VHH binders against q8el04. Designs and how they scored, part 10

Target 1, 306 residues: q8el04
Amino acid sequence: MKSIQVQQLVEEFNLEVLAGEDHRERTITKSRTHRPGLEFIGYFDFFPMERVQILGKKEINYLHQLNEQERDIRIGNVVNYHPPCFIVTSDQDGLTYLKKYCHAEQIPLLRTKEATVDFMAKVDHYLTRKLAPEIAVHGVCMNVLGIGILIRGESGVGKSELAHTLLGRGHRLVADDIVVLKRLSHKTILGTHNDKNKEFLALRSVGLLNVVRAYGSRAFQDETRISLDIKLSKWEKDSLHNELEFETQYRDYMGVSVPSIEIQLQPGRDVAGLIEAAANNWYLQQQGYSAAEDFMNRIEWQDGDD
Key: E = the ipSAE of ESMFold2; O = the ipSAE of OpenDDE; V2 = 0.75 times the mean of E and O plus 0.25 times the DockQ between their complexes.

## First folded at step 4 (VHH)

Design s02 (framework vhh_7xy4_2; at its last look DockQ between E and O 0.01; V2 from the best seeds 0.00; counts 0 for: pae O 15.6 > 2, placed apart)
Fold by ESMFold2, look of step 7:
Structure s02 (fold): chain B 306 residues (1-306), chain A 120 residues (1-120)
Amino acid sequence: as target 1 above (306 residues)
Amino acid sequence: QLQLVESGGGLVQPGGSLRLSCAASGFTFSSYAMAWVRQPHGKGLEYIATISGSGGSTYYSDSVKGRFTISRDNAKNTLYLQMNSLKPEDTAMYYCAKDEYWGKSYFDYKGQGTQVTVSS
């Protein structure tokens, strides 16, 4: 389980620390922020107390209107859940009473000049990237025609040589040998290098190449969203591979389904061209087009069954 | 047919060390990357480390980097995890896994596991 400390948030966003200075080592494990307006008025069902709590103008104005007895109840009930911190947005003032409750429960109280909606978006984005689950896989990650591709297969099958062919066609390397995959959401896997293999491609008989030094900065990209998974396999003369290139299979990475295609390295086949076609077809499918469906509709229309 | 057998777990005090082993059979070991994952009691699987088929490339999760070392002996078909500076948070069932991309999940073909418990 990944976590960050409240102090890291303070430093990243230059937050003013109003209370709980000695408790900034408290950890944040959730990637979404929350506004506790309903909780201040007494509704606690589904309270995500483990999230960073954002106090915008509506929350603070409500608390300002309460007398001390009401504050003891309304604020007390929220701070007793011990969220990791509170952040007051829009440079709001008059917070002496709130400092008391946060200090008593050892909860950092922070402030930013930024407006609530903009600030929450920035923090949600930052936490999502910092807390993203990750794994490392064996393979090659490329960006082909703007589409992130993960190329996998057993060692020695020719993955790095294929990557070099794709580089020669103007595509970009992300990582060779070890690809780090980060799950940013239920739909999004990000592929990147592990810093040690940044810009390097290992080729048989040639050795280790820095692709930026050899081919220019356009040959490398630090990261890409993984849109397609390609399994390379050895050509097996007696095996039949009857699947059409447009038939979609899926590969699961940390709960995210990624379309997957198997390509046999048959002698004389333009495998790089097949990968380019798959990337382009994926892009068209995002626009609502299916070549197989289009073709079948044209055949059916000619036969007159429409 | 494929078989992965983890061993080397046990009870260790905080700050201690253990070395886990994973004996592999039923496939060409040197042709495949291998991984270690762990499952704390009542929690989901947590990724630990990956090593390439040749052993030339490794990757570690942030939670273990600098404390754990993955290695392999391709002549003995054995994967290792050297765990140093152990913490209570490292308490989990540890599994080795063959790194294959085809199927339902990246972690298919994991072994039966070995328990590591770090407590006073």
Scores: ipSAE 0.012, ipTM 0.554, lowest interface PAE 7.9, mean pLDDT 85
Fold by ESMFold2-Fast, scan of step 4:
Structure s02 (fold): chain B 306 residues (1-306), chain A 120 residues (1-120)
Amino acid sequence: as target 1 above (306 residues)
Amino acid sequence: QLQLVESGGGLVQPGGSLRLSCAASGFTFSSYAMAWVRQPHGKGLEYIATISGSGGSTYYSDSVKGRFTISRDNAKNTLYLQMNSLKPEDTAMYYCAKDEYWGKSYFDYKGQGTQVTVSS
């Protein structure tokens, strides 16, 4: 199970530590944040206690309307479930009672100046990416006509040169050499760069290029959903291949099936054009059209009719 | 015939170190990225690290970053994993993998593995 420490949230979002300073090593394992509500009136069925607990204006105002005894009971009941931490939004004050309970139960109490809804969205986004299962693969990740494409193949096969050709055609680089793949859901693989290769493309004889500085900000994208896998292979004269594939092939990445196409590198072949064609074909398939099925059906209908 | 043979595992105390090796044959070793993955008893596969074919680029999972170092010797067709500051949570069977097998079953293409046990 992947986890991060509360300290990583403190650093990422510049959070103020109000209590539990020595307990920032507590772990977060759930990617969604939660706002307690029904829990304050005693209903704890399905309480997601493993989530980061957010206390916005609604939550704090309710607690501040209670007398001291009731407030102590209500917040004590929530804190006693030992969530990873509490974060108070909108720079709210008057939190001495929360500091006491969080200190007693050794739970970090943090504060942000940001508004609740926007802050929760940012934290959920951050946690989803940090807690996602991941692998790193050798290849190039591009965004071509709005879809993310993972281009893989043997070292030296010309992947980086192909990426440069695609950049010249207006497509966007995500990562060269090492591509980090994150599983965000059972249907979604996200491709991104590592910390070191952001914006860089390595080209034989030229060296290392920063694509943003060379071609502008539109030449680069931080991440993309992977919609298509492409294997580049070297051309062999003795290979007998039917280049017309009527069945979609798939490659599995961490339990997510991605459509996969193999392209042989041949002298004079416009591989960049083939990748653009594959991207356009992917869009048609998403709209419910299969050219292969249409073609096969037309052959079968024609053979069945006089 | 592709073959990967892992070695170097053993029993160590928490805070100890081990160096794992993977001897590769049957393919052009320097042309492929390599990875280390592990499987604790009764649990799923966990990704550890990747190294590019040239050795110029590496990536580590957050669980081992700063403690483990992946490296390779292309002249010897050998992949290494230097493991420092070992924790009980690092106890697992360790496997090396060729990048061509990412996204497919590793069990058909990995070796027997090498067992690492971190216990006092």
Scores: ipSAE 0.534, ipTM 0.825, lowest interface PAE 2.2, mean pLDDT 86
Fold by OpenDDE, look of step 7:
Structure s02 (fold): chain B 306 residues (1-306), chain A 120 residues (1-120)
Amino acid sequence: as target 1 above (306 residues)
Amino acid sequence: QLQLVESGGGLVQPGGSLRLSCAASGFTFSSYAMAWVRQPHGKGLEYIATISGSGGSTYYSDSVKGRFTISRDNAKNTLYLQMNSLKPEDTAMYYCAKDEYWGKSYFDYKGQGTQVTVSS
């Protein structure tokens, strides 16, 4: 199970540490934050104690209204479940009672100036991405016309060269050689680089090319949703690849089905153009348009008039 | 059935000391934070101290800080409160309670109490 340390949150969001400075190595394993409003009023039936706890204005205001004894009890009850950390939003003050308990139980108490809802969304997004299941695959990940594409194929088939051609045509590289796939949801796969290959394209005879330095910042994208899988294969004369396969094929990545097409590489053909066409077609399909269906309907109408 | 049984209360002179005990049964004692609370006659419940399940962390109210010590023996399923430098204002019924369930079902998770009286 993937985990991050509270320290990573502190660094990522530049959080102020109010208590528990020596315990920032505590681990976070859940990708969603929690507001413990109900827990402060004594309702614990569904308390996600493993989540990062966010204390917004509502929670803090409630605590401020309590007398010292009540406050101690209410805070103690929540802190005793030992969540990974507490984060107070909106730069709220008067937190001496929280500091005491957090210190006592060695739980980091953090603070941000950001508004609660916005901050929670950011943290949730960050945690989801950091804690997402991931696999590495061999290939090239590109963003073509706003569509994320995973390009696969045998070694030497020309994937990187194709990527370079696509860059020249104004598209973006996400990752070459090793593509990290992250499952963000049951329907969403994210493609990204492995930090080591960030911005690099490996070209035979040329070596490593930094695409940002060569083509500018628009030539690179850190991550993209994978919407299309493309397998490059060598052209074989006898392979009856029915040019008009009406049935969409899918490839599974960590339980997420991604539409998959195969492109046979033939000398002299514009493979980059085919990828662009595939991206456009995918986009149209998402809008509810099927070219194949449209075509079939047109043919049927012509046969009925005879 | 969850049971908490307090003992060790009594009459003591100002400046004296007492040690309270709470015998716990019916639950995994070491898994829960425990607390001491007190109720002076005619007054509401006052929270005074908490100890974590492992005993590694303690918290005290300002009213008892430096004078009282909460501790536990998980092998014996027993919670303790060492009370030193007792004052007349410490006179109350003292209860042992599961700290995690305070505020909602407090009465269900506290013992019968032991009376502490500090008087000259």
Scores: ipSAE 0.000, ipTM 0.206, lowest interface PAE 15.6, mean pLDDT 87
ESMFold2 (binder alone), look of step 7: mean pLDDT 83; pTM 0.846

Design s03 (framework vhh_7xy4_2)
Fold by ESMFold2-Fast, scan of step 4:
Structure s03 (fold): chain B 306 residues (1-306), chain A 120 residues (1-120)
Amino acid sequence: as target 1 above (306 residues)
Amino acid sequence: QLQLVESGGGLVQPGGSLRLSCAASGFTFSDYAMAWVRQPHGKGLEYIATISGSGGSTYYSDSVKGRFTISRDNAKNTLYLQMNSLKPEDTAMYYCAKDESWGESYFDYKGQGTQVTVSS
């Protein structure tokens, strides 16, 4: 199972460390946060102790209504399950009792100025991406007409040169050389860059190009859902990979099926134009129209055929 | 026929180091990105790292970043994983994988694996 450290949340959200500073290496494995409620009245069945525990105004106000002895018992019982950390929202104070128990059990106690609901949404979003199953593949990821496209093929086939042509046509670069793919759900693969290659495109004879500096901020996008997979191949290779051009092909990425097209590079072929056509065709398919099926139906339907 | 053969695993104490190797054959090694993945006993596959065909670009999962280094020698058709500061949670069967082999084809093009055990 994939995990991150509490320290990564501290850095990402600029959290104040109130206790457990030496234990920020504790791991988070669950993408959703939790607010304790029934746990404060002694009901721990199904307590998601592996989740980051969020203490908002409701949680803190309830605890502050209790006398010192009851508060100590109830907080101690929750902390004794050893969740990854506790985060207090809305810059709430009067937390000496929480610092005491978190210190004793070596659990980080953190604080944010943000309101509970907005903060939880941001943390859940961050954790979902960080904990998602991932792989990194060789290729280029572009956003073309709002469609995320993964372009792959062997080294030297011209993927980066094609990406540059697409940039010149107003499309956006997401990643060059290596593309990080994350499975966000059973239906969704997200394509993104690593931090190291962000905004860079490597072109033979030219060298390394920063896309934002060369084309402006609109030429770059941090991430995109992958809707199409395109394999580039050289025309000289004997290939019968897709002899039936009217059948949709798919490629599997971590259990998610993505429509896949093979384009053979040939002198004089406008491959960038073919990619734009594929993006437009994807929109039509999402609306329930298949040009291939329409064509096949027209040639199969023949009035008076015996 | 495409073949990937991992080696270099073994038993090591926490804080120790190991260097894994993957010997590749049956394809033009420098044309493809290569990856390391691992599977702890009774758990699913976990992605570790990828290196581009030229060796110019790398990517690491957060769990190994700063501790592991992926590298390749294209003249020898060999992929490497240098593992430092090993932890008990690094205990797993380690596999190398060719780009294009993830998803349904992943099982067709990954190697036989090499076992790494980190314990006292």
Scores: ipSAE 0.463, ipTM 0.794, lowest interface PAE 2.6, mean pLDDT 86

Design s04 (framework vhh_7xy4_2)
Fold by ESMFold2-Fast, scan of step 4:
Structure s04 (fold): chain B 306 residues (1-306), chain A 120 residues (1-120)
Amino acid sequence: as target 1 above (306 residues)
Amino acid sequence: QLQLVESGGGLVQPGGSLRLSCAASGFTFSDYAMAWVRQPHGKGLEYIATISGSGGSTYYSDSVKGRFTISRDNAKNTLYLQMNSLKPEDTAMYYCAKDETWGRSYFDYKGQGTQVTVSS
């Protein structure tokens, strides 16, 4: 099971440590944050104790309306479940009782100046990506007409040159060389860069190009959902006719099936144009149209009439 | 025929080190990225690290970053994983994978892998 340390949240979101400073190595294994509510009135059925616990204005105001003895009992009962940490939003103060219990139970108590809803959205986004099952593959990831495309192939097949051609046509780079793939759900693969290759494209004879500096911020995108897998291969004069155009092929990434096509590279071929055509065809398929199916149905109808 | 053979596992104490090897045959090794993955007993596959065909680019999962180093010797068709500061959580069967065979949710791995056990 994938995990991160509380210390990584402290660094990512510049959180203030109010208690539990020596326990920042506690692990987080759940991608959703939680706001305790019913737990404060003694209802712990289905309490997601493994989640980061967020205390916003509603939570803190409720606790501050309780007398000191009741407040100590209520918060003690929640802290005794040993969640990874507590984070107080909106720079709220008057937290001596929380510091006491978090210190005693060795649980980090953190604070942010950000408002609850925006902060929770950012943390959930970060945790979902950090805890997602992942692999890294060799290739290029592009966003073409809103479609995330993973371009694979052997070293030297021309993937980076193709990416540059697509950039020149107004499409966006996500990652070159190493593409990080994350499974966000049983139906969603996300493609992203590693931190080292962010915004960079390596081109023969030119060297390293920063695409944002060369083409503007529009030329780069941090991540994209992968909708198409493209395998580039070298042209072989004696190779058999590829009929993949008549039948959808799929490649599985961590249990997610992604449509896959193979494109052979040869002099004079507009491979960038073929990728743009594949992206447009993906939109048609999403609307329930298949050109291959339509063509096959016409052949079957024609044969039936004869 | 593609073949990958893992070796170098064993029993070590927490804080110890091991070096794993993967001997590859049946394909042009330098043309493909390679990965290490692991499977703890009774759990799913966990991705560890990837290295590009040239060896110029690497990526590590957060769980091993700073402790493990992936490398390759293309002249010997061999992939390596140097494992330092080992933790009990690193106990697993370790497998190497060619990038075109990795990514599947099913356990269609080739070979026996190499067992790493970190225990005191």
Scores: ipSAE 0.382, ipTM 0.755, lowest interface PAE 3.4, mean pLDDT 85

Design s05 (framework vhh_7xy4_2)
Fold by ESMFold2-Fast, scan of step 4:
Structure s05 (fold): chain B 306 residues (1-306), chain A 120 residues (1-120)
Amino acid sequence: as target 1 above (306 residues)
Amino acid sequence: QLQLVESGGGLVQPGGSLRLSCAASGFTFSDYAMAWVRQPHGKGLEYIATISGSGGSTYYSDSVKGRFTISRDNAKNTLYLQMNSLKPEDTAMYYCAKDEPWGRSYFDYKGQGTQVTVSS
């Protein structure tokens, strides 16, 4: 099970530590945050105690309406489930009771100046990416015409040189060499870099190139949803029989099916142009148009004259 | 026929070390990235590490980063996983996979696995 430490949230979101400073190594394993509500009135069925607990204006105002003994009991009941941490939003103050209780139970109490809904959206986004099931594959990830494309193939088939050609045509690099694939949902695979190869493209004879420094920030994108998988293969006479397949092929990544095409490398072939064509065709297919189906419908075969 | 044969697993105490091996045959080993994945009893597959065909690039899941090292010997068609500072949570069946450990070819290229049990 993937996890991150509370300290990573403190660093990522510049959170103020109000209590539990020595316990920032506590782990977070769930990608969604939670706001306690019914828990404050004693209903704990289905309480997601493993989630980061967010205390917004509604939560804090409710607690401040309680007398000291009732407040202690209700907060104590929530804290006794030992969530990873509590984060107070909107720079709210008057939190001495929370500081004392979180200190006693060794749970981090953090604060942000951001509003609750916006902050929760940012944290959920960050945790979803950090905790997502992942694999790493050898290849190149590009964004071509808004379509995230994973380009795979044997070592030495020219994937990085192809990526450079696509950069020259205005497309964006996500990752070269090692592509990290993350499953965000049963329908979504995200492609990203491994941080070490961020912004770098390795080119034969030229060496290592930083694409942002060479071509500007528009040449690079941190991540993209993978919409198309492309396998580059060397041309062989036997494989020509499979070049004109009209049925959509798929490749499975962590239970998510991604459309896949194979492009054979032939002398003089404009592979970058074929990738652009594939991206445009993907848009048409999303609009419900299939060129293959249209073509087959136009060449209707009759079984006989009667 | 493509074959992957894992070995090197066993019973080890917490904090111990093991070195897993994967012997590959039936394909040009140096042309393909290789991966290690594991499956704890009753749970889904978990990705561990990938190494490029040349061995020049590696990637690790956060759960094993700093403790495990993936390596390969292309002359011997062998993939390795050096596991240090083992934890009870590392208990699983370990499999090597030719690139695309989650793709259709995973089942064709995945070996029988090697069991690692971390217990006192």
Scores: ipSAE 0.194, ipTM 0.659, lowest interface PAE 6.1, mean pLDDT 85

Design s06 (framework vhh_7xy4_2)
Fold by ESMFold2-Fast, scan of step 4:
Structure s06 (fold): chain B 306 residues (1-306), chain A 120 residues (1-120)
Amino acid sequence: as target 1 above (306 residues)
Amino acid sequence: QLQLVESGGGLVQPGGSLRLSCAASGFTFSDYAMAWVRQPHGKGLEYIATISGSGGSTYYSDSVKGRFTISRDNAKNTLYLQMNSLKPEDTAMYYCAKDEYWGESYWDYKGQGTQVTVSS
C-alpha cells in the first residue's frame, strides 16, 4: 500500500512541530484530510481515523468553550484512535492540552499559518498525487494545444524524433522514455516524468538533449492530464482501411478509458500535423461534435431505414 | 502467442531476500518496457516497478524504493526483481507484465505469477 511519512508533510508545507517530534515517521495512507466534529460529541461511527486530522478555528474554539474536564475527555477520545497526525491551522495558540495528549499517545501535532479551507485543499492535492495508484509505461508524453497526449509504440519507431518535431512547433515535453501515469479518479489519468529523466529527450545521432536548456523553460511541463493516447506503428499493407474506422477506440489505463488513435508511419507523412489535428478534433468532440457521426448520417446506404 | 513465466517465489522470514525471474517469449523483448506488479490476498493489483527496453531507465513505487531492484537480461529474454529487506506486507502473488497491457484485459497477457510469503 502506498504511503508517505508525516515528515514529508512537515517538509512540503513548512509545518511547525508542536509535539511528537520523534514520531514523524508515522505513515499516511489516505488522500483526504478530515476535520473532527461529531467525534467531539462522542459519535465515532465511521470516524475516518486513518486520515490526517485538521483542527481549524471552529474545532479549537469549540474545545476552548468546554471546561477542562470535558475537554480532556473529548480530546482523549479522539487521540485514542491514533490518527497519523493533527494539524492546527491559522497559527492558533493555547494548545497545551493538545500537546499533552499527542505527546502521551506519540502522535505528531503540527501547526500551519494558513487558513483551514485553503490548507486542506493543498494537502488533499499533494496527498492525492503521492498516494495515487501509478504505473510507468514506455513512451513519450507531450502537451499539445493544451491537451496531454501519450505517444507509444515499439522501440525505434521514432517517438523521440516526433517529440522533437513537436517541440519545434511550440508544444511541450512532459516525459520521454518512461512516462509515469497516476490515477487521480475513475475518469482522470495524470502523466508525469520521473525525476531522473526530467527535461531530457534522447535523439539518434545527436544524443541526450536537455529540452529546457536547448529551447527554454516553456518547452517543458511537469505534468499533464492524459486526454489522448496515440499508438505509432510501422506502415503495413491495407493500413488505410484501419485508419478509416469511424468508431472511437479506447485504451484502458488502470481502469480509466482514454481515447486512442493509431497513426501509421510512412515516408513523407506529416505525423506531427496529424497529432495537432487529433488535438483539435478532441476539442470539437468536447463541444459535442462528431465528424464520424456527421459523415455516417450523410451516407444513405447505412441509415437502415429500409 | 505472448508468454511470461515467473519463478523464484517462496517462503521467507522478515528481513530476508528473494530474487524473482520472468522468462519472456513470443515478442521482441528488448523493444518493450517490462514491469512487476503484485496482488495481495483479497486485494487489487499493486504496481511495483518498471524498466525500459534498454534497461537504462527504471521507476519504483514508493513502497519498495531502496529495497527492490528491477533488472533485465535482453540476451536471455529474462526480467528480474531482487527483493531485499522483505516485510510481511510484501506478501503477494507477483506478476511479470509487458507495459502495454495495463487495462482490464491485462490479465490475458501477464504470466501465471509466483507467490511470495513473508512470515515469522
Scores: ipSAE 0.405, ipTM 0.774, lowest interface PAE 3.3, mean pLDDT 85

Design s07 (framework vhh_7xy4_2)
Fold by ESMFold2-Fast, scan of step 4:
Structure s07 (fold): chain B 306 residues (1-306), chain A 120 residues (1-120)
Amino acid sequence: as target 1 above (306 residues)
Amino acid sequence: QLQLVESGGGLVQPGGSLRLSCAASGFTFSDYAMAWVRQPHGKGLEYIATISGSGGSTYYSDSVKGRFTISRDNAKNTLYLQMNSLKPEDTAMYYCAKDEYWGRSYWDYKGQGTQVTVSS
């Protein structure tokens, strides 16, 4: 089971540590955050105690309305479930009671200047990516017209050269050589880069190119949902018949089915143009349109009169 | 025919080391990225590491990063996994696989596996 330490949240979001400084190695295994509203009024059924607990203005203002004795009881009851950490939003102060209980139970108490809803969205986004099941595959990941495309094929087939051609047409690089694929849900695969390969494209004769420094920030994107899988293969004369047969196939990545197309790469072919056509066609198919079905519906099944 | 034969597993104490090998045949080994995956008894497959066809690029899951090293010898058609600082949670059947091992076609490329048991 994947996990991260509370320390990683402290670093990523520049959080202030109010208590539990020696316990930042505690682990987070759940991708969503939680606000313990009903728990402060005594309802603990279905309490997601394994989640990071967020305390916004609503939570803190409610606790401030309680007398000291009742506040101690309510806080103690929540902290006794030992969540990974508590994070107070909106730079709220007057937290001596929380520091006391978090220190006693050895739970990190953290603070951010950010507003609750925006902060929770950022943390949920970060945790979902960090805790997702993942694999690394050999290939190139591009964003073409808003569509994330995984381009794979054997070494030397020309994937990086094709990626450079697509960059020249205004499309964005996500990853070259090693593409990290993450399963965000039972229907969503995210493509991203290895940290070491961020912004780099390897080209024969030229060497290693930083695409942002060479072409500007528009040439790069950190991640993209994978909507199309493209297999590049070497050109073969005996495969002409297969090239005339465009069938929709699917590739499985960690239990998620992704539409897959095979394209043969040969000098002089506009393979980049075919990829652009595939991206445009993906939008039409998402709307339920099939060019093949439309065409067949327009065909007469019997000869007409001369 | 594509064949992958894993070896090198065994019983080791926590903190110990093992080196796994995978002998590949039936395809041009240097043209394909290779991966190691593991399956603990009664649990699902867990991805461990990938190495590119040339050996120039590697990627590791966070659970093994800094402890395991993936490598290959293309002249011998052999993939390796050096495992250091072994933990009880590393106990699993270990398999090597070609790139694209996820999904139904995985089984055509997976070998018989080699068992690693980490206990006192």
Scores: ipSAE 0.341, ipTM 0.734, lowest interface PAE 3.8, mean pLDDT 84

Design s08 (framework vhh_7xy4_2)
Fold by ESMFold2-Fast, scan of step 4:
Structure s08 (fold): chain B 306 residues (1-306), chain A 120 residues (1-120)
Amino acid sequence: as target 1 above (306 residues)
Amino acid sequence: QLQLVESGGGLVQPGGSLRLSCAASGFTFSSYAMAWVRQPHGKGLEYIATISGSGGSTYYSDSVKGRFTISRDNAKNTLYLQMNSLKPEDTAMYYCAKDEYWGKSWFDYKGQGTQVTVSS
């Protein structure tokens, strides 16, 4: 299972360390944060102890209204489950009791100036991406008309040249050569770049091109949800592939099914235009329209019984 | 027929090093990206690293970044994984994989694997 260290949260969000500074190497394995509530009154069934525990104004105010003995018992019981860390929001103070128990149990106690809801959203977003199952695949990832497209194919088939053509038409590069795919949920694959190759496109004869410097900031985006998979193949004159395909094909990425299209490269063929057509057709399909089914229905009606 | 044969595993102490090899045949090796993946006993598959067909681009999982190096020799149709600063959690069966299929059945293109055991 993927994990990150508490130290990575400290660095990413500029968190203040209040206790447990020697234990920032503790690991986080769950992508969602949690706010303890029922746990403060002794109900621990289903307590997500493996999550980062967030203490906002509601949590701290509740604890501060308890007498000292009861407060110490209740927070001690929560800390004794050994979550990865506690983070106090809204720059709240008066936390000596929390520092004491977090120190004793060797659990980091951290603080942020940010408000609870906004901070939790940022942390959940960060953890979801860092802990997501991932693979890296060879290809190009583009955003075309608002949808993410993974373009794959053999080395040298012309993927980068196709990406350059799409950039010239106003579409956006996400990644060239190595595309990092992250599974965010049972239905969502996110495509992103290798940080080292961010903004670069390798073109035969020209060399390495920075697309932001060449085409402006609009030519690049850091990530996109993958909606279409496109396989580029070399044209074979004897191919049995029909260019008019009536059945939707899918490719599986880490258990997520993505619609897949194969496009054969031919000299002079407007492959970029075909990709734009596929993107527009994807929107129609999301609205419940299938051109293939409509076409087949029209043929069947025309061939009707006489 | 696609064939992948891993080798180079063994028993090593924490902090040690091993170099794994994968001999590929049955396809145009230089035209495809290759990956290393591992499976600890009784656990799921874990992605380790990918290298492009030319060898010009690599990607590593955070768990091995800085410690492992993926490389290839296209003239020999061989993929390598140099493993340094080995930890007990690196103990697993290691497989090389072609990027043809991804998902629950991407083991369809796996080899027999090579066992790496890190213990003292």
Scores: ipSAE 0.523, ipTM 0.811, lowest interface PAE 2.2, mean pLDDT 86

